VHH binders against Flagellar brake protein YcgR (ycgR). Designs and how they scored, part 24

Target 1, 263 residues: Flagellar brake protein YcgR (ycgR), of Thauera aminoaromatica (c4kar8)
Amino acid sequence: MAELSTPSPASPAPLDGGRGDELEKFTLRGARQILQLLQDLITHRGLITAHTGGGHSFMTAVLKVDEERGRVVLDPSPDPQANRRALAAPRLTCVTQLDGIRIQFPLVGLGEGQDKGRPALFAPLPAEMLRLQRREFYRLQVPLAHELSCLLKAEDLARKPVEVSARVIDIGAGGVAVVVPTGAAEFVIGGTLPACRLALPDGEPIELDLEVRNLNRQTQRNGTEQLRVGLRFAALPRAADTRIQRYIFKTERALNAKARGGL
Short names: E, the ipSAE of ESMFold2; O, the ipSAE of OpenDDE; V2, 0.75 times the mean of E and O plus 0.25 times the DockQ between their complexes.

## First folded at step 16 (VHH; framework vhh_7n9e_1)

Design q4 (from n1 with S57T; at its last look DockQ between E and O 0.29; V2 from the best seeds 0.00; counts 0 for: pae E 3.0 > 2)
Fold by ESMFold2, look of step 16:
Structure q4 (fold): chain B 263 residues (1-263), chain A 125 residues (1-125)
Amino acid sequence: as target 1 above (263 residues)
Amino acid sequence: DVQLVESGGGLVQAGGSLRLSCAASGFTFSTYAMYWGRQAPGKGREWVSGISGSGGTTAYASSVKGRFTISRDNAKNTLYLQMNNLKPEDTALYYCARGESYSDSWDEDYYFDYWGQGTQVTVSS
């Protein structure tokens, strides 16, 4: 008698839903764009995970693009069972990364054959490819010397209000990540922390509401536990958004200048 | 090994109430925030509610706030969801989840490391 109460390993499913329209801006449907992206994958010799359904996948690569016939050539698995599952699947979902950018695309109509006398898998070019470029969500790693902090208004373990000065470790247009000692306060994913104060080097601290997006317990080398908290900005006033973007831009330029100087 | 086992689902008339339970084992329950999520037919998973390890902090999706109450009993390692004034749109498979994200993204959807098998809630008109 067996009961399975643990979910299958996989990428976590989104809980808030409704992100489909947001992904459209990252979806390539032009033939020229798709061909170029596939060629980039070939050039970088990227390893691709091809999901066949039923919790099965195999590792592959794009070997080449046959533009004349409008198809892509994939490396077969050394496992014959994996190849049989791939050929039987109505859809092959391919996932990979290119320079840290997630690439995802479906292949339909997979077949087997030979390419220059070697076994290969073939499929028509995908009609779309997701290139999940995160540049609009860039995260600046905050230099230690800047001592950026965020004052959080939360509750401690005894359910008493507490203010915690948390060190900001990264910052972007949409949020910050901070660290706090694990016993300093309690957080819940999805919770809102009102009237927090983000201290930037220039000007008065910014008052803002933050939404807890993730929590990660971290044991440091000295054995001390801390909590890494991912915080999304609630709707920012224009002035606050401008100050944050200016800080990010100025800091990036300063860091790039030091890297170019090499001094 | 982490185990999460939901119970208490069933068929209920619109306007009615139902209480879900989630028995937890294999970890120190009181130190983890716990969550309820749900999945309606043909839809993705939806975050419903969360509660801190001590039980002092709670959060709710706007669609259930004021109708649902999350709670926990750390002595019994049990998470609860009291659902009042149920609507047909609440029909879904309800999962409890342990809160530890392995993603550090603040611009993506929520992530949890463990989910239970789920318990079905069906609300009739």
Scores: ipSAE 0.321, ipTM 0.754, lowest interface PAE 3.0, mean pLDDT 79
Fold by OpenDDE, look of step 16:
Structure q4 (fold): chain B 263 residues (1-263), chain A 125 residues (1-125)
Amino acid sequence: as target 1 above (263 residues)
Amino acid sequence: DVQLVESGGGLVQAGGSLRLSCAASGFTFSTYAMYWGRQAPGKGREWVSGISGSGGTTAYASSVKGRFTISRDNAKNTLYLQMNNLKPEDTALYYCARGESYSDSWDEDYYFDYWGQGTQVTVSS
């Protein structure tokens, strides 16, 4: 009787797909550290993308940390379906940023209830939180008024070539994050989108190749689903690099001037 | 529970071929992009290939492009990797991964939510 070795359940992938051992230095496991970081998220009203699986996510926030009960309170989605998915998920993967540093943490054992008469989600405190300081590039949040766009050359579900105009939400020397309508195209992490066109305010669009680095389906507060796509510049001509850097610099300067009570 | 079980690995001579399989269970397979990664001894995990949920879109690492082919059978909940013209540098533990991205960074490594236990591929010179 060959003991059918019950296939071991799939292990959660390391948060860093390639550097499992290196992630330990960025992983917080101390109860006090975890509590402090969660409190910092509350203080800064950090928006959290909660991934429920199946390519679905919703925006949430940490509302409260209950140290006595050892639980975190989250803001539920305005979408009842998203909340159902969250409650049904064996694990919620939370992703956020604080002071430009990426923070990731898992929540297990999600429940629904009320906090002070308001609907809330509850979970035990995370056992670990990952604080990744490895961002190589500064990311400029693109002002909505600039209406930066990137024309993506992709394929639809039928493998038909399609062009999708995507709004650029952030830009850096190494890439862009864009939002596309759900269902507009199919993307694969690690895939290359050739001959895309990045539109900058200062002139003609820049033609460039883009590598898909991340994909996140997000349900907005208004219930609209969008696909966020992180795109690395796979091949960037020097002239294009100069233009992008100039745009970033100029925009940052303008934003800083405005923040200081200038214009 | 999510399960990913890789098979098809083994010892092969340089220039040979292997076909890896990954049996998936515990989730709606067709709704997820699926990926292959590998880890050579003493190295980190490397992304190898990806395929969309429908199978319509594929991607390959430059190191394997033209030699490897990713495919899927959604009716069988199975992911495949056809590996041709294998080289000693392809020696690694090959992992199947579910395609949920938790990264919002375009300058970081790929993040996936689940990996299998892997299947060993050894290419002898």
Scores: ipSAE 0.390, ipTM 0.776, lowest interface PAE 1.2, mean pLDDT 85
ESMFold2 (binder alone), look of step 16: mean pLDDT 81; pTM 0.821

Design q5 (from n1 with D107N; at its last look DockQ between E and O 0.57; V2 from the best seeds 0.00; counts 0 for: pae E 2.3 > 2)
Fold by ESMFold2, look of step 16:
Structure q5 (fold): chain B 263 residues (1-263), chain A 125 residues (1-125)
Amino acid sequence: as target 1 above (263 residues)
Amino acid sequence: DVQLVESGGGLVQAGGSLRLSCAASGFTFSTYAMYWGRQAPGKGREWVSGISGSGGSTAYASSVKGRFTISRDNAKNTLYLQMNNLKPEDTALYYCARGESYSDSWNEDYYFDYWGQGTQVTVSS
């Protein structure tokens, strides 16, 4: 044996090893479909979370598709260490949303260079892209103006209970993603956070138990580090579920009306 | 060059105990949550237990709660799994894993970016 450990580019494949076949039906492999989807990301100026391994990620965007050279051009991080991790990674797992639909694609062979005099990252076009068009995978990107928050009951680095008010960045039928400053609290995947409170605009906060499903150290475009925490809802009463679904529907409708009025 | 090396597996009778160790190197051990997983013959990998970077928070799969205890020694960069009251169904290759995950979806199963090669645990009846 040549290695003591096995690196795994494990997204989206789960630990249980069996769910990759279910996701195959959402996988785009046609060159024209891939080019069009990348162009749509460029047109909408979509922010992409690029996972570099080791639980590290940074925010980026697709700046350009060079069809003639078969390359995609990415925005580098302002943090040189994030860029070094990306260039050293055997695989960059890119995750984003387009109109609430989760999009995920791998990039391999990442390099650095210049594009029109600006620093840029380059990679061959991905051979596949996931486009997860189903209700269970839908996540509403929460508008900043809503100031949606979730009060988490966790532990700090000294193993003491702490309450952390975390900004909700997306929400779906099954959970939320939140951000907290790195070091404000510790989390463990599989851990339960009891009696948290989700503050929606309409009505009083919802008390619920949350399960930690993922953790990512995120380098923001300004270089600031934060922790993104994916949280699954425990069983919700019908009233709470209805209220969450109504918030999502109402917010989507408002966002669509603003987009049409702005055209 | 992240390295995770498991040890402490072996053959044990049902009702017995084993303590697994995972030696970690190539990263700042104390800042990462660590995990144990297992894979029985012909089955997929199963999450078993996790522990926060400081060791203050732990989580367990329901199948092992009350029987297994995860712990860590940050001074020695070592993760442990104390397994008590072992059952034949605990027979598996046990591996340690480093988390933080990079999935953004709350409706997907757990996953991790690095796993060790594993240590075999066999429980006889």
Scores: ipSAE 0.395, ipTM 0.794, lowest interface PAE 2.3, mean pLDDT 81
Fold by OpenDDE, look of step 16:
Structure q5 (fold): chain B 263 residues (1-263), chain A 125 residues (1-125)
Amino acid sequence: as target 1 above (263 residues)
Amino acid sequence: DVQLVESGGGLVQAGGSLRLSCAASGFTFSTYAMYWGRQAPGKGREWVSGISGSGGSTAYASSVKGRFTISRDNAKNTLYLQMNNLKPEDTALYYCARGESYSDSWNEDYYFDYWGQGTQVTVSS
C-alpha cells in the first residue's frame, strides 16, 4: 500500500526561473530573526494582507507573538465570511511592508479564539519569512492627497474594451500598484495593457504600456471589495522615467520632512 | 483538495505540434485565472501563458507568442495549451497553475498557489 504522499501544498513558487535562487538569500529561517521581524511588525502596526485563497484576502495585523506557545496572534477580519475562509484555508499567505521592504510569510494551522477577551486568530509561528531588502523593490506609498490615477485600457468580461480610472496606491521606478472597482475589468497576470495613462501632479498624463504582475482581491474594513493590481512599466519613455523619478524623490523628501516635525 | 493534472506531453520533432491539457478539480474552475509554466533542465520555472477565468483575456511570454495558444473549457474544468512550431528550447516540464497571486509587488516574480505535477515536453532537433 504505497502511502500516496498527499502532495504538500506547493509553496507558492515563483514562475520567473532566474530569481528563485535569489529569493533564498532573503528568506529568514532563524527563530530569533522571525520573532524579531514579527515584533517589528507589531511595533510599527504594520497592516498585513492575508491571502486565504480563491482570490480572497483580508486586512489584518499581528497583535501578539506568544513565544511560549510558539504562536502568532492576528487581528480577525470584521467580515465573518473572510474569517471563515481563513480558517478553512490550508494556508494563509501574509504580505506586508516594513520601511518600504516587502515581507511575506506563510501561516499554517490557523485557529480562532480569544486573546484577552477579544476575538483573535491564532497560528503557529511561521517557519520562514521572506524579507526583500533590495532597493530595487522600493515602493513609494502615494499620499492620498496627491490623487494619482492611472487610466487603464482593459477588457470587460464580455471582451469589450473599457477604460478604467484606477487610483495609484504605490509607485516605483518600475511600476505602480492600483486599485480598481471590482468587476470594472478583467485582468490576467502577464497580460499587457497598452497605451495607459498615468496622471502625475506635475503635468500631462504619461502614456505607457503596463504589464499585469499581480491581482489581489481585498476586502476592506467596511466590507467593500476592491481589486488591487500590480502593474509593471512595460515600455517607459526616458522622459517619463525622469518625471516619475522626480515625483518619487520630491514626495519622499516631503514625507521625510513631515516625519521630522517639519511643516 | 485542489488538484491539477497535466497531460499531452511527449517527444516531438522540431517544427511539430503538441496540445497539453490540464484537468482541474477541487475548486470552482471558472472563477480562477489559469496559467501554464515550464521548467527546462537546470533552469528555474518560467511563465508561459495565462488566461482569465472567463477566457476573455490571454497573455503569452515573448518566447512563445504567436506559436502557443492558451484556451479553456470551463464546462470540463480543463485548461489547454496548443503548442505549434515547437523548438528544442521549448523542451521542459510544463506545469498548470491556478491563477491566484500572493504577491502584491509589481516588480517580483509571479507566485501561484497550486501547481500540477507537470507533463514532459521534449523537442528533438
Scores: ipSAE 0.236, ipTM 0.690, lowest interface PAE 1.7, mean pLDDT 84
ESMFold2 (binder alone), look of step 16: mean pLDDT 81; pTM 0.822

Design q6 (from n1 with A59S; at its last fold request DockQ between E and O 0.20; V2 from the best seeds 0.00; counts 0 for: pae E 2.7 > 2, placed apart)
Fold by ESMFold2, look of step 16:
Structure q6 (fold): chain B 263 residues (1-263), chain A 125 residues (1-125)
Amino acid sequence: as target 1 above (263 residues)
Amino acid sequence: DVQLVESGGGLVQAGGSLRLSCAASGFTFSTYAMYWGRQAPGKGREWVSGISGSGGSTSYASSVKGRFTISRDNAKNTLYLQMNNLKPEDTALYYCARGESYSDSWDEDYYFDYWGQGTQVTVSS
């Protein structure tokens, strides 16, 4: 007999978009597994990014688990606006790492109160937690001095073709992350951007087909918005792959040499 | 609060068509890319299609490309999925989703922050 896991209105939003079976095997749903993982986060004093939606987040930590009441206790933000957004959000998506493993879990029904006389946030224990062992490629944070850019062929808000020069903020064997001003172009996850041009420091720009893998709106301190766009290389030519890997290798070696000589 | 309510599912014979709707509220619909996903019995959830905020750009999973068409009406805050030439393997609970990623990695799959409750599509042969 097949068992169907059907989401309910109170259930956390699915974490999955295109490789759902892969993520399900990393999802913990057992109460004891969840309690143990939360306790591990407490023991390691892990910092958690709590996303409230609309691109807003704040830093927090799990202070304790109240098993008797079935609740977690979170550290509130020093910013009252962040706390208000968290309390108003339909759910709080918590993201952190434990020993390099990505941990993600939703919290619903967040409330405020006191814990041992200190302000605290409370929520029922999550019904599920993702413990994602990622096999990601090495990701190089691009030094600003390199001024790496990628020319994206996209569409603007009026549905007209546009070319947008995007700053590359990280690069790996399988893709890049870039930043563009919001409103410069529109993107859709799963979309393909053909014939984009990646400018490395040496040589001619590389023509690449790119697939949009993620979009993340980031609000600057002055209220100006930008998009962080994760782009995977599609059908990468061998020569382009070689140039990219050599750039990563040389830059990483230089950064490591600086780190050793910096003390 | 964000709400996504799907409708338009039902039982249909193989080769037939259905149009799904998703009514959106609690956010500025036109500024978000929107998506359809599905979950078949005993299977994980899979992405089906996406459309940009203006509607100018679309994307499709290979299994549905050429048969399904995503669209939106920003004046009505409604997302649509026209499904043609339906096959028994299209049987699933279909969800609409709003796109916002919490991943900072370009090598992870698509991740969405809000899903509706779903509408059942059953295709008989």
Scores: ipSAE 0.425, ipTM 0.804, lowest interface PAE 2.1, mean pLDDT 80
Fold by OpenDDE, fold request of step 23:
Structure q6 (fold): chain B 263 residues (1-263), chain A 125 residues (1-125)
Amino acid sequence: as target 1 above (263 residues)
Amino acid sequence: DVQLVESGGGLVQAGGSLRLSCAASGFTFSTYAMYWGRQAPGKGREWVSGISGSGGSTSYASSVKGRFTISRDNAKNTLYLQMNNLKPEDTALYYCARGESYSDSWDEDYYFDYWGQGTQVTVSS
C-alpha cells in the first residue's frame, strides 16, 4: 500500500511584485522630463532634504542645472560635517515637494567645488525622478498592437480647423494620453476640443469632448519631435464609460495572462 | 536662459481693472503656449489662463472667465492679461509660465516648466 505523499501546498508567492509596478508609473526617466522637473525646483526655490544614510540628512536646494556637463549644482550645507557625510555617501536620496507633490530622486557621484566663486556640491543628473502623485484613475498603457486612435478636432498654426488622428498611448476612466505629430495642431492647456472621436477595437468610435490637461514635447530616438497630450474626458456618456471600462478590463486581463505565461 | 518677467501689478479697488505684462526671452516665444497663474496668500498655485503659440486658442479658469482676457504679441515676445471687474478674491501673486509640461497626464494638475518671479495684484474691498 504505497502511501501517496500529498504534495505540500506551494507557499503563496509574496504579493510584493505589485508595489514595484506602481512606483514605476510615477518614475520619470526621460532626460527632458528630469531637466524640466529640476528646473521647476530651481524656479520654486524648493527646499530639498538630502539623506546621506545612517539617519543623517541636510537641507539643500538645486541652484543650477548644467545641461552641457550633465550635472546639477546643489547648495552645500552650512554644516561642514553634513557636507563631509554627503561626499562620503555612495548615494544621496533627495526628497522634496513641489506644489504639494512629493518628489524623490537619487544622486550619485557627489563632488564639491565652486560655482561662480561660491562653494557648491555637484552631481551628475539623476537617472530617474519619482513624482509621487495620487492618481485618481488607473492608466492602462495601450499595447501598440491595438493601434488605438483619437481623432482630434483642433486648429492648426494658421487657426484653420483641422482633424488630427492621434495615437492613444494610455487610457483610463477619466481620459487619454495621445501622441500628435509636432506642428499638426496647436493646443492650449485648459482648452476644450469638442466632438472628438475615440476609436476602440470593439465598435464604432466614441464621440466625446476632451479637455487639454498637459502638453509634453518629446524628441524621439530618431530625432523626430512628437507632442504628447494629456486629454481629460470633459463629458463622457454612460455608455461610452462602460465601453472604455470594458476595454481596459479586457486588455488588463490579457496582459496579465501573457505575463503569467498563459499566452 | 529662459526668462519671464512679469509687470503691471499693483493696488486696485474692487471693480477696477489692471493689465499685466510678461516679457519673455531665451526661447522662441511664438512656438510655445503661454499661461498665467496666480498664488493667493496661504493657497497653492492656481492656473488662470492660457493662450496658444499663435494666439488662436485661449483658455480660462471658471473663476476668471468673462472678466480676464489673455493676449500675446509675438513680435514683442510679450504676454498680456487684461483683468477687468477685479474682486478681492483675485488678490494674488500673478505668474507668467511657459506652456510646456513634463507630464502627459490627464488626471494631474497643470505642470509648467518655467515661471516668472510674479507680480503682486492686490484688490481692496
Scores: ipSAE 0.690, ipTM 0.893, lowest interface PAE 0.6, mean pLDDT 87
ESMFold2 (binder alone), look of step 16: mean pLDDT 81; pTM 0.821
OpenDDE, look of step 16: ipSAE 0.441; ipTM 0.755
ESMFold2, fold request of step 23: ipSAE 0.291, 0.355, 0.338; ipTM 0.727, 0.780, 0.766
ESMFold2 (binder alone), fold request of step 23: mean pLDDT 81, 80, 81; pTM 0.824, 0.817, 0.821
OpenDDE, fold request of step 23: ipSAE 0.432, 0.307; ipTM 0.800, 0.652

## First folded at step 17 (VHH; framework vhh_7n9e_1)

Design r1 (from n1 with Y102W; at its last look DockQ between E and O 0.01; V2 from the best seeds 0.00; counts 0 for: pae E 16.1 > 2, placed apart)
Fold by ESMFold2, look of step 17:
Structure r1 (fold): chain B 263 residues (1-263), chain A 125 residues (1-125)
Amino acid sequence: as target 1 above (263 residues)
Amino acid sequence: DVQLVESGGGLVQAGGSLRLSCAASGFTFSTYAMYWGRQAPGKGREWVSGISGSGGSTAYASSVKGRFTISRDNAKNTLYLQMNNLKPEDTALYYCARGESWSDSWDEDYYFDYWGQGTQVTVSS
């Protein structure tokens, strides 16, 4: 199983730079969680792109976890120059996927040696692993028949408290987009709307705080003007997050069943 | 308004070809990486292909590599998926997606912020 020293076009690139702080909620730091994820990569024989910096990378795999010595064992590159870059690098950024989920983790202190008489690379267990579940960034277009609404606690033009029932047009793990009549309330980008209520088809409305992220005015065919408001969820309780994800999953499944039922 | 509208699906015999289109509006199309995904009946969503904002870099799932070609026409704000040598296992709802951030280079960006409603592809034996 010789691995190439150059990345393939299908290999994912590192998620560095402006996404670092936003990725914290996907970062595992518990030792047991890290060990389990590494074992999953071994079991599924995950192909890993190891980035050494300067635009260089090589393909590898986790061969085993040596719990006794607290380290991971990696497959070396057949290209000796790639191995020299890896050993010289202050850290490797390893990127892969597992069952469609992006996995990224650093390795520091890389060394070379033998494992059962075969060449191998070694590093201490990573202190963190990113596990980025793809579905969290999906935005479901809400079917009109569902008539999902969100009760917004805002202010009118006279600066008096007002509650506005807004139709939800899309929903994802991180927020919703809603429509309201123009002039129903005054919205400011960056403003917060505390204690709003999102009504899902099953169960009690979810109380949540919303941040206004965008505003777009639109004119309907009949000349009526509406305001599209993009809203981001503040930190959600686990139960609220679970209910939103369940709604998305159930609705996706129902849409797929409808697509099959006519065939 | 950001909109992604897929078209070009249909019923096709195994070994046949289809070309999917995704018409994009409401954003500067050329600054975003774009993706195709699919969802087969009774299965989860899977990634199919991706393309950088400029169109200079592409990537494919192993199950479609060599058979499918992603492309984009930034002058027409349109994303394409040419599907050749179709197999019954390719039967799925195909959708396009926009990455969450502005990018002029390929990455496998799991920060999708907008998805189309999809176009059905059905491949018969």
Scores: ipSAE 0.000, ipTM 0.108, lowest interface PAE 16.1, mean pLDDT 76
Fold by OpenDDE, look of step 17:
Structure r1 (fold): chain B 263 residues (1-263), chain A 125 residues (1-125)
Amino acid sequence: as target 1 above (263 residues)
Amino acid sequence: DVQLVESGGGLVQAGGSLRLSCAASGFTFSTYAMYWGRQAPGKGREWVSGISGSGGSTAYASSVKGRFTISRDNAKNTLYLQMNNLKPEDTALYYCARGESWSDSWDEDYYFDYWGQGTQVTVSS
């Protein structure tokens, strides 16, 4: 009775770094982001496939992040040969999944040692982590020349109602990202901004309700701090959806034509 | 270093109440929105509630709206979550988070720059 070796689930192949431009938007380089993601991996006890090259890999986990020393602690393989390969490898490519999202990050400078009396592998914190987010909606980067804006109804720091004209930086069928001056208004993720007005070039502003989905402080090259706000369309009339889609389509077509040398 | 330390979790009967606290340090607390999230066994992290830096704006997940109240004391660098009419479905590890996301996704779970270690809330039937 030949024991049908259940094929070991194919370890997801590392994404070849060659499609660099497309993956850049999914690459985290911020120290805080990296630390948070690593901590999330720890919390979820996510198994990581560590690729050592040459088609070899082993299963590991992030055991600890040592922020003081700027290092990550990994669980060593029970296979001594795998550990030797890992230590000999110039680069370890770690692949895992968290909440259905593929995560990939390189580790370099792997060493062995002990953590609290247990064998462990050590590496400096990764300089970057790839997190492949599944976006439901395509996002058009809005050309600066279009000067799309969204009038946000929010509250200021004094809890007074304020209207803030925010520049739209990207738009999709599901929402917009805007930038506002820091301190212009207070936002909270999960909060609703009612009766906002999205200005499109083709007509009157669209009135819509927006849900705050993300907040990011951004420092511009000139040193000015801005707040990037991701806003989901909480309630979008069909007519408004059609207008937004039309704008996106028209703009994409124009951008593509320009890229082809036609304009 | 940014620190978030949750407390106040425990075992409670259905219909009961708990008050969670999160002690924050290592940053200007009043300038950041703060959030509560939770993670039930075998599930992903779920956003529960948020409050703006001043405390003027609040938000709640539909599942907890009307039952939970988020508040903050900026003088004490403390975030609170009053949980009333608790249900077995509220059983989770509850996390405190600072109010800056690293994700730009509109449809994904909320990701914040700092999370606490969490406090366990167990609601018995």
Scores: ipSAE 0.327, ipTM 0.744, lowest interface PAE 1.5, mean pLDDT 85
ESMFold2 (binder alone), look of step 17: mean pLDDT 81; pTM 0.819

